# Designs tried in a protein design chat: VH-VL binders against f1miw6. Part 28

Target 1, 251 residues: f1miw6
Amino acid sequence: MPHFAKPLLRNIITRNLFNSIKKKQCLQYLQTLRTLQYDGFTTVYFGETDIPESLVTGEDFSDGYYMPTPTWCVVHAGGSQGWVPWKYRMFLRDELCIKQEDNLFFEFCDVVKKAYGKCAIVVKERRRQDATRPKEGKETEAQAHVPSVVNLTSVTCCPEVAKSYGHKLLTLPSPYNYLNPLDSAWSSLKWFIINNRKEFCLQSVDGVYSYQYILFSDLISKGIERINLSKWRTITTKVRRWENYYLGKLS
Short names: E, the ipSAE of ESMFold2; O, the ipSAE of OpenDDE; V2, 0.75 times the mean of E and O plus 0.25 times the DockQ between their complexes.

## First folded at step 6 (VH-VL; framework fv_acasunlimab_arm2)

Design s63 (at its last look DockQ between E and O 0.01; V2 from the best seeds 0.00; counts 0 for: pae O 7.4 > 2, placed apart)
Fold by OpenDDE, look of step 8:
Structure s63 (fold): chain C 251 residues (1-251), chain A 119 residues (1-119), chain B 110 residues (1-110)
Amino acid sequence: as target 1 above (251 residues)
Amino acid sequence: EVQLVESGGGLVQPGRSLRLSCTASGFTFSDYWMSWVRQAPGKGLEWVGYIYSGGSTYYAASVKGRFTISRDDSKSIAYLQMNSLKTEDTAVYYCARDSYDTDAYFDLWGQGTLVTVSS
Amino acid sequence: DIVMTQSPSSLSASVGDRVTITCQASQDISYYLAWYQQKPGKAPKRLIYDASNLETGVPSRFSASGSGTDYTFTISSLQPEDIATYYCQQYDSLPYSGLTFGGGTKVEIK
């Protein structure tokens, strides 16, 4: 059991110190973020986390029967003001039809506009799995292609949509994902699940068979609620310290 | 005032059991992990174990199987049950507040309680 | 378990001197390191967390740095009230493994 939790909770500051491009991207991100903050934009981190069913059930599949357990994706947002007053969404990842709810990001943008006004919406850069094939071709000038669309697993985030609501969409470079306070929040959620899942279990005895049911929605809801404003402030303060460190070091 | 107070220390014979208590006040006890740390006379700090907010526990190898940590959130108390005590267990025992999810590791300590195991 | 090697075990310095303590981890602990001050007969007090962050209310003469396996704690100008034993502590393996402390450094004033 101990081996699976390691990747879930480590805000591994993988300082890929060696990628000058990524350093530059980080600096640009941080400078832009600070500028927006000074301009009165509220910073909101929008993201998702995967919750395998095994995390909820506590089933140890170490005995080699890798039954692929369903994985749930939770989408939410937060920042120094706590969780965004928006209902988190949960999706089953294995369902072929991840109907990308095309409208979810619109809904989100509307809600944060109403709640906070103009927002700097921060999302993580999606690791392009496919770029391993060195296409040999032309030195096309790495125009910093502001990705026209940032796709989360379940949600499409569009800069134009954000802009239409008066927001700015920022992409956090992948090596610096630990600068997203949502990671700490997700880690907290996952630990809550691990430690409290038994309290959300119902036992049903039907004749010869005993079944254990987990109130999954309640478990997630309570886990999210546990991360109160004070906790968010602590997490975001920590991130801010790191941001300042990098601004100083990379400048 | 935010504080931790250890109690239950004393003189015990080898092989006997002792239960320590850590009473918390001034904060929401149920939101925090609790750790026990001990310090033998004139020696360094040694982590003993911790209990999560949900009740899961982890122990140092030196005490595993002998010591048990528990908590009563309704009373804001953490416990350290020590069984099969050895002379090497002689130490000041501290409880400490820990919040992993907020990176608030050991930000609050009690004053400690002395346990002496002597024949 | 991660082993923390702290050096020196003891030092004596004059008021105003720069004091430096080092801590080496047996593996990369990714800045998950804290420094504690323990005065005689008192409980430990956290001074630094996450390798370089000063706790609230801690004097600015205290500082720390490091990365990977190697970490340093510094008192820029030693004061009489700084007489204590200092400990490093790693928490990289949380929650799957134990916490480990360095052996401590006793700081005295000549």
Scores: ipSAE 0.020, ipTM 0.512, lowest interface PAE 7.4, mean pLDDT 83
Fold by ESMFold2, look of step 8:
Structure s63 (fold): chain C 251 residues (1-251), chain A 119 residues (1-119), chain B 110 residues (1-110)
Amino acid sequence: as target 1 above (251 residues)
Amino acid sequence: EVQLVESGGGLVQPGRSLRLSCTASGFTFSDYWMSWVRQAPGKGLEWVGYIYSGGSTYYAASVKGRFTISRDDSKSIAYLQMNSLKTEDTAVYYCARDSYDTDAYFDLWGQGTLVTVSS
Amino acid sequence: DIVMTQSPSSLSASVGDRVTITCQASQDISYYLAWYQQKPGKAPKRLIYDASNLETGVPSRFSASGSGTDYTFTISSLQPEDIATYYCQQYDSLPYSGLTFGGGTKVEIK
């Protein structure tokens, strides 16, 4: 009698982490999120992704000689309702880069308040500046390293601003980034870029950033349009299955 | 065969207690959440509560504090302990399987067991 | 708990008629809503999940839509075997929202 072997749930997990502190943080995050959802808060995932210029140009520059290229940052938000009706933002991460814009988060909070009412705004924990990487010099104890302010590289997300609009700001713990549907949306956008970059190429001998910004703007706009409500529901459903798994396993 | 079978129903007086069992077969019971749903005679479906695979429980407001759900994964059985029974608790009680792997709540039901609460 | 208000409580229609049933949630449940069919003396059977997704093997005459607080279930051409009571059921904001059902809609022929 043939045995039907189900996929082992452990093999579905992309990372097997024995960190009980991070598991407890995940459970607390999920319980808070579900309490807010029950209290009528609309969940909105706010975040950013980096698009290196090499992804757009599409050419591998031999392993023996790598030349650094600039990286663009795209900031957007979405959830089970699709993309927030808010124009995404692009920032250049170069020597001329635009520093964090203080009024951007105010604008975002106002837009989502008008669109959805009170929101649970979810941002992911920054991995590179969470002291997970050893600093050069003195070692501070890992105890009590929980910053009160959430920082994106392109915008400061202030909990007090969110609260003034009736929102709540939540931080998604670092090793559980697959619980952020926005990361799946970013992956879909990058796949679109890889598959469609030739159709958005313009040749220019003058104004490299003008050419590249036009390419990014058109390509990004079309890529974002391709992530429609149906795609968002697919992504959100997958995230909810993982949320329920962790709620069940950890509770 | 994949199956849920309820047992333990019967006639009971108001204020007394009764324990229902739900026996699972044909699937890995420990991977699933389990729910209890009831249906009063001639009435609609009413969710009673569920138990996570990890053991935490949640209840409808109408039964909270009186009913307790538990599970024994080694025997593949879910239980519903009903205390301080009222006449409005008279119903057919179903157990149902919930899955974290999909949003597949109530994808498998038992046949139900009748509980009658009368003075 | 989230209250689901289902309308109508009963209806009678002829074979071939279009039948529409609605559910309204007491708060936004996104799209986390399922529809069940229950025939007399039987346990319920799920037909639709996540507001609009048809279960495998369910006839294409069944459909549903909705988001937020308002949801609709439709039988495009009623058949004699569709005589049953239909229920909506939400599963939003777990564990706190519960898994509450609408009051049901009894569908009869004639």
Scores: ipSAE 0.361, ipTM 0.705, lowest interface PAE 3.8, mean pLDDT 80
Fold by ESMFold2-Fast, scan of step 6:
Structure s63 (fold): chain C 251 residues (1-251), chain A 119 residues (1-119), chain B 110 residues (1-110)
Amino acid sequence: as target 1 above (251 residues)
Amino acid sequence: EVQLVESGGGLVQPGRSLRLSCTASGFTFSDYWMSWVRQAPGKGLEWVGYIYSGGSTYYAASVKGRFTISRDDSKSIAYLQMNSLKTEDTAVYYCARDSYDTDAYFDLWGQGTLVTVSS
Amino acid sequence: DIVMTQSPSSLSASVGDRVTITCQASQDISYYLAWYQQKPGKAPKRLIYDASNLETGVPSRFSASGSGTDYTFTISSLQPEDIATYYCQQYDSLPYSGLTFGGGTKVEIK
């Protein structure tokens, strides 16, 4: 009862402290990233996005009947060099708790090392698990190295694995969206899907009658391809300007 | 108060066994990797081994096959089971916490416990 | 194992002096290096991580730099409370090889 007398003041103080902590984290992130870049590390941004099938089909469910639309999780990486020469992955979201490929992050680290040498791998901050290990039966070799932390829902990114390939794994603080070029790439992909989905419809011939066939993965692949090197250079140049702004403001 | 406290050290004869405990308080123990580091009297630091939150372990070549690290997250305790002890194992044994989520190793240490292996 | 060679093994300096300690790795450790301070009878305390990042609450007179195989740690103006043994430690070798410390540098007042 006594503490109910001052909830507004407590909330204001807590918010200001949180913002101060996040500013310090952002400054540390930017200083570390710049140091690595000056030392010849190639920056690659690794992330995921969710694409519901309704975005591709354009279907809606009206009236009293509702059926959840399946959602796909697309995972890829890119930077000023364009998309990394690693085949993007696509997972059905309701199967991620069961169908998680082991050692996917090991493969990723090996591929980018062979393509670029040492890399600064940037992943976006996510809420950590409080449990000692994942309870969903998807423990991988990579998960064993990163206690209670999952940087992506589809892939466990392990700092130990990254460093074994000569890479540095960095976590981008969550409130600084302008520092993540992948957010712009994902928006471009979704915009491409919305504007081109009807061109990638069913097409099949079965002798008696013909109809069109939509291949979801083909539409996604085409959308990813449209985000070419020139587009990535534009996106990363904008990110660089925001980085310079925050470095000047926070330091 | 965030702290680590080692216990179980003492005098032991060569060839015998000893178990050390490291009790953690003031933080979420299960979120951290735990390491053991030793220091022979008047000498430098030597890493012994670590245990991830998931239970996987790794050991220095000098102790592999003889020492075992384990943990009990419900009690916030890490253990170092030392078998087939040698006189060269005489040292102060420290437990230290690791946080791979912050890219920082050994940000918190215990005060150490002395193990003397002598006949 | 990655071998860490630390020099000098000991040094004597006066209050206010600049003290520099060097740490050399047998192979490229990509900034995965920390510096620790150990006072007599006490546990080590981490001062620097990732080669150059200063731990919160550590005085600004402590600094470190380096890349590849060569790393340095500096105390810009030695104070009496800085008398300790300092250790570098690499963590580049995980998970395939163990962590290794330098031999230590004992800093004392002349």
Scores: ipSAE 0.000, ipTM 0.389, lowest interface PAE 16.9, mean pLDDT 77
ESMFold2, look of step 7: ipSAE 0.151; ipTM 0.628
ESMFold2 (binder alone), look of step 7: mean pLDDT 88; pTM 0.880
OpenDDE, look of step 7: ipSAE 0.018; ipTM 0.558
ESMFold2 (binder alone), look of step 8: mean pLDDT 89; pTM 0.901

Design s64
Fold by ESMFold2-Fast, scan of step 6:
Structure s64 (fold): chain C 251 residues (1-251), chain A 119 residues (1-119), chain B 110 residues (1-110)
Amino acid sequence: as target 1 above (251 residues)
Amino acid sequence: EVQLVESGGGLVQPGRSLRLSCTASGFTFSDYWMSWVRQAPGKGLEWVGYIYSGGSTYYAASVKGRFTISRDDSKSIAYLQMNSLKTEDTAVYYCARDSYDTDSYFDLWGQGTLVTVSS
Amino acid sequence: DIVMTQSPSSLSASVGDRVTITCQASQDISYYLAWYQQKPGKAPKRLIYDASNLETGVPSRFSASGSGTDYTFTISSLQPEDIATYYCQQYDSLPYSGLTFGGGTKVEIK
């Protein structure tokens, strides 16, 4: 069985029925997304996933507590067209720089514009940027109203940058995880890792960590390749069914 | 290795001061928000305060004005300066790292250090 | 501060039993809730985040749900290694007020 789990339908329905703010945000998100799709925007889901080294090595929680362990962060994007023709990024989470490459999101926007034209870029709601991280130097009500420029923990996604390439940046409300096909792709990747980790799991060789990185990178690459266009169409079809369900429930 | 180690706990008299240290290793400390969480003997968890990666701090009402959180990113150390200690401050104090994909739930904890405030 | 009321404060159940713990917030916390497991003498371990998302590597017998002010944590088939105190924690309050934990639920095997 996969170690990762998705929320059950019952849990998603129960949450959405009682949270009026998140229901309204979800409805607004869905209506905006459908309008953009009707206007010819290609939907791409941009995000990240964390792959703990324990998932690869098979270490367990037999003592019941988290042990400090390296976690790898994978950044990619996809949609009904398959994976975006953009080189995914992978790095050790504990070595993450908050000031990641200034040009990464610019590069991404340029690549998807060349591949698909104008895009609706969907990022998952993660950090509560405007409420949780105060604006530098001010901490004033006026500054709190400025749109957030950080949509992922590893990548700064600026709405104005997206707009300069003709794109629209949308934030998916956090409790509606089934509306993000990228989460399904990540689940497939993690399942692939669990089933194939023994093929790539090596004991330390003279303490050379970079050797393990090469093997781990290959495992991730193979897992990403297994999530082909056919698989992406299947998961985006399921997302479309969830979208239709929520549109019927929330409107 | 990714690790948090607290130090500086011990026995202290009411009204006195004590400083706790939290030494981080195995990750880029300056990128993370750090929190202090305490637990009185036989009681539940109580959040004490946090410090943003940029240095701004916030405190629980029970300690505001008495406790100060600071950090030294060059040394990968977070500090909890405790002033005007009360017997009610007796607890195991944990240093915790805020999750990188949210700003206020904890993905890494130290082992804790015991502070006993008694006369 | 947002007050988190957790119930029951303790329970005893048999191996294989379904265990349910509830957590109620004094105001709507918009799914910004985590669940932690703490074994005796150890630091807490996060099991659930954003009300229902199971942490990678955590057994599937653990689950959680809820919305608004009412949240639930469930162990579908209690195992001996699940003996611990469980805590909910809200993080909707920042930057306007402090983080708060529930009072904890001590789970013991009878």
Scores: ipSAE 0.000, ipTM 0.384, lowest interface PAE 17.4, mean pLDDT 76

Design s65
Fold by ESMFold2-Fast, scan of step 6:
Structure s65 (fold): chain C 251 residues (1-251), chain A 119 residues (1-119), chain B 110 residues (1-110)
Amino acid sequence: as target 1 above (251 residues)
Amino acid sequence: EVQLVESGGGLVQPGRSLRLSCTASGFTFSDYWMSWVRQAPGKGLEWVGYIYSGGSTYYAASVKGRFTISRDDSKSIAYLQMNSLKTEDTAVYYCARDSYDTSGWFDLWGQGTLVTVSS
Amino acid sequence: DIVMTQSPSSLSASVGDRVTITCQASQDISYYLAWYQQKPGKAPKRLIYDASNLETGVPSRFSASGSGTDYTFTISSLQPEDIATYYCQQYDSLPYSGLTFGGGTKVEIK
């Protein structure tokens, strides 16, 4: 009956230093964002989420057996004015590439400049090591023979591209997830998918694969549309409450 | 029942001090921002200051340096310490709660307590 | 500070009338505006938040709209119980400056 081992002093010091650095980064982020907002910049949160096909099909591996499933990357942006008037994008995760990412961000910057003028574009801090993190959950014997490390790509947001359109690109430091309204929007989308997938998938069970793809795309589009202006105002107001809390707490 | 009750108001001479209390009940006090808002007789509402759930404070320019807001989460009480009182500070003082998910929109108000600053 | 200019300062209307109150901010407040009702001798009560969202339990005759610097509050069919002073309040300025209220509009029935 040994007690749970406490971290070594070295580990405590390292953790405290990391936390101190992140607190400073968060305070700087919040101060910069508020300054830009005061200067007339429209805040837009740009990001992506992963939608595994199993979430849409409702496939159940209750026996503890997990198969690799195709994962779709959905890219969009929004803020207090709702979703930006830009067509969201959807790609198979493994098909994302730098060239496509650069083209998307150029188009995005042009669209939001035309819609809102100068914008403060907020993106999540991309941690290189997170892309190589081991997958959670049980794996099949078949998965044991697949490379354990997958080089995941995300849409590349170039500060120079943003600047060329008059925008400012801000990186939201991890782990301050409560400061990103887009995460709440993605949760709402996934909740919509889970609760509405049966309506779409059952109708296509007799199976034309192209029709199943159309239903998948339609389900995602409807889920995005349900996150309306009112929902975005609620989400962004909650984020401002957390911003004010962190400004006070981090001082 | 969910409520806020202010106390400590009264007649006080200019230059003196007075402490107001706001006792909360029926909700998790520590989760909420608390504000003080005042209203001079026959006049409009004027925000005085707030205290974050984490304890940091912010004040209106008219009271900064004279008034201090504090809180005791274990007792569910917010305080307004008023120093160097002026006749212009005469008002009904309300404590008000921000909703958990927002700031600056007051979803619950106390009944108010009258502070009269006069010789 | 962000200055909130509210108009009119007072009005008298008959039961059933449509009542409109306006609120103008000195700068863009990005929908961060609430409307409060204060009945004589009582504390204020929030009716509207985020410029246009109606508080739970508040009658549907109350509505509000607006964006940027210009905001409007409407009572579609004035009732006797609506006699009160109404205030707008911005909360966009936090934490750079304090919260500010409009001057109020006293609504009376003829």
Scores: ipSAE 0.000, ipTM 0.407, lowest interface PAE 14.2, mean pLDDT 77

Design s66
Fold by ESMFold2-Fast, scan of step 6:
Structure s66 (fold): chain C 251 residues (1-251), chain A 119 residues (1-119), chain B 110 residues (1-110)
Amino acid sequence: as target 1 above (251 residues)
Amino acid sequence: EVQLVESGGGLVQPGRSLRLSCTASGFTFSDYWMSWVRQAPGKGLEWVGYIYSGGSTYYAASVKGRFTISRDDSKSIAYLQMNSLKTEDTAVYYCARDSYDTSGYFDYWGQGTLVTVSS
Amino acid sequence: DIVMTQSPSSLSASVGDRVTITCQASQDISYYLAWYQQKPGKAPKRLIYDASNLETGVPSRFSASGSGTDYTFTISSLQPEDIATYYCQQYDSLPYSGLTFGGGTKVEIK
């Protein structure tokens, strides 16, 4: 109705501005990343992926009502040099809110500094609509105290910690997931799991599934190893083509 | 539930213009790339062009200079403006949503709208 | 500019048969290939992405593989509901050139 004309106009202006801001944020990200690369920084993409038990057992609940299932969170990093020489971490999702290892990012920064020297560490912008936390009032003031801190569900990434090791922490804007080669690596890992899971899990027996952590972690490890240096170079070359195109067209 | 609904198709004479709309619902429209794909009667699929979430557009050679893709994120609508229509443009036109986690392939499609270019 | 050649253009098979469709790219597409199913009068539905990843909810009888320029899509045991036209689509070319589809394979059951 006409009674809502002014609020609708404000919404249109705000939305157009927001879309423009996201494009500018992407360009700023790309320009900053390229400058760091020219200055000798090694680019490392750091992130996580969730591997639900149903992916390992072969169950599919996409057509049914949502039901909880055990999910494993895998944390790793890589780039054109391959996977970083850091032991990837794997956490049971149900334990993530209880057990976060505060020192993981410190260890990570130390390891990549020793391996590559100064790094541009790229993390993905966290999507708020996918958060499972209750209403905004339940957010802690301690977590909001350092607004620049980027939190994965399993690892807290602090720009000041990265800087203390000579690194730069960059956040890739959420709409531009295709500029993150790590997402392609995660897809390859999940593909490996689907094609090799029969070796590492028990079949459903009377509607009951079971598998052992050791067997599951072995499957994950083999999948990670299959994403070799050659595969990483292919993935990062595709990302580089997109980056060069946008830097040329949008700047 | 994700839905894409095309509208604006119909019979049009060669050399004239027509604008198609694709109304989206059930997702955050502004986060997604949108493509137009067409299918001539009894023929295969042909990509027409796309618009990414930031607004930049790309077109197939067959329509470049004649077709324009745009979007209105406040209304969750994508548009295909077709100018200088040729009989070869006769097809069912689909809008399709690019997958969020990777680019260049489609996870949801509209039902399609028929455009017939004939005198 | 990448040309996708799909074969065969059509086939007829019996329920329970193994069906194989091939897709050949004019240049290396580095696994950036998707497969779609289009039933008569319906919009296409994605079955496979990144050459071999099966979409959630798609039956395990569907599979795909390939690398470089040569890709294969297989239905291990054809069912009546699988009557459709199947298309491959490459997405390696963006942003330098457009997306391209194969010509399609019409699958019918006797």
Scores: ipSAE 0.006, ipTM 0.468, lowest interface PAE 9.7, mean pLDDT 78

Design s67
Fold by ESMFold2-Fast, scan of step 6:
Structure s67 (fold): chain C 251 residues (1-251), chain A 120 residues (1-120), chain B 110 residues (1-110)
Amino acid sequence: as target 1 above (251 residues)
Amino acid sequence: EVQLVESGGGLVQPGRSLRLSCTASGFTFSDYWMSWVRQAPGKGLEWVGYIYSGGSTYYAASVKGRFTISRDDSKSIAYLQMNSLKTEDTAVYYCARDSYYDTSGYFDLWGQGTLVTVSS
Amino acid sequence: DIVMTQSPSSLSASVGDRVTITCQASQDISYYLAWYQQKPGKAPKRLIYDASNLETGVPSRFSASGSGTDYTFTISSLQPEDIATYYCQQYDSLPYSGLTFGGGTKVEIK
């Protein structure tokens, strides 16, 4: 069946091209990072994670009645030196498109320059979302190449701002999340929340929502503090092993 | 709240196949690496294999080529497809949650286990 | 594979006693070691990770230490609820090879 053979071949070619591009981006990222490290740059990973309130309360509304829970975006940075000496931020997700804080990245760059000198700041690649969904019969640019940005949803990370402080901003390709130690730190935070939420979320304080908010904030803060220097060194050492594996496999 | 539930265990003859399922609830399944660990009656724990959130798999030498791990993130289910079963595969099979990407390697959540008996 | 050798395979102690279990790796595992408790008929529960870090909510009577190839797990004052089999597990081999558990130590009260 010739008509089936032609669409299948096109899909295989497109997939292989996309895979090759991502592998090349990963190799370039690793080579650039190692060069900067050799040149005396301190590596800091800057990122965000979503903490739904349902993770704290343990509620599941998947049956007949739907009650959405607020989701909080936590922003922080760290590396082999531990968490950066910068106050982490926590934003309500539904407010991020309206109330994005200005100047946070300037403050961040200044803080890490004072603490570590010149830094290689690593952020995760984000796919740019189109306002209009692709229509049937039209090939999307995403099929051949996924566009990326160097911005977190909570913070605008400008390469020129980083450079003005002596830093270099790098983008880690999204398919290689295991090369990001911050994702491991976020996992530890979420694990801490799951295992300690009963201690901080008191059923008996129904009707005192502000008290629950204070407990929620304290739980997140405790979880972040638990990820100490020793834990960060363990995480970054494991990331280094994955980097070495990928450098050997992709080159 | 957070749990893993295994199913699909039972009695099976040597040389046959069996598929185990592990249904996750109470957490974002797609964020986690998943492992299978087995325990023969009266014996110790033996790691079988893992699947990371990106889909790559690794297997213990004893099952490599016979067992396949897969996942369906839309259903929050991990699978263990066991082919060419041997009597020494008889064990309680546990589904275990590792951690997000780089913290994989130790387990923070386990299912109740499902017994697989391979006998003629 | 990295081989994990646990000793003893079983022990009996009195309530309040100090219990020590050892785990030896066939090669340097760089602190990538966890300890699990398994009670009869139950799934294992992790008590220790990264050789010496105690899990949140685990009683302070449990502790662990070690480096290189030699690791130790201690219960400072054995309680009746501590009757279980304990396992060490290395994860230094990722991503190059698989995970391995020690043979287990059955802890009983005499």
Scores: ipSAE 0.000, ipTM 0.430, lowest interface PAE 12.5, mean pLDDT 77

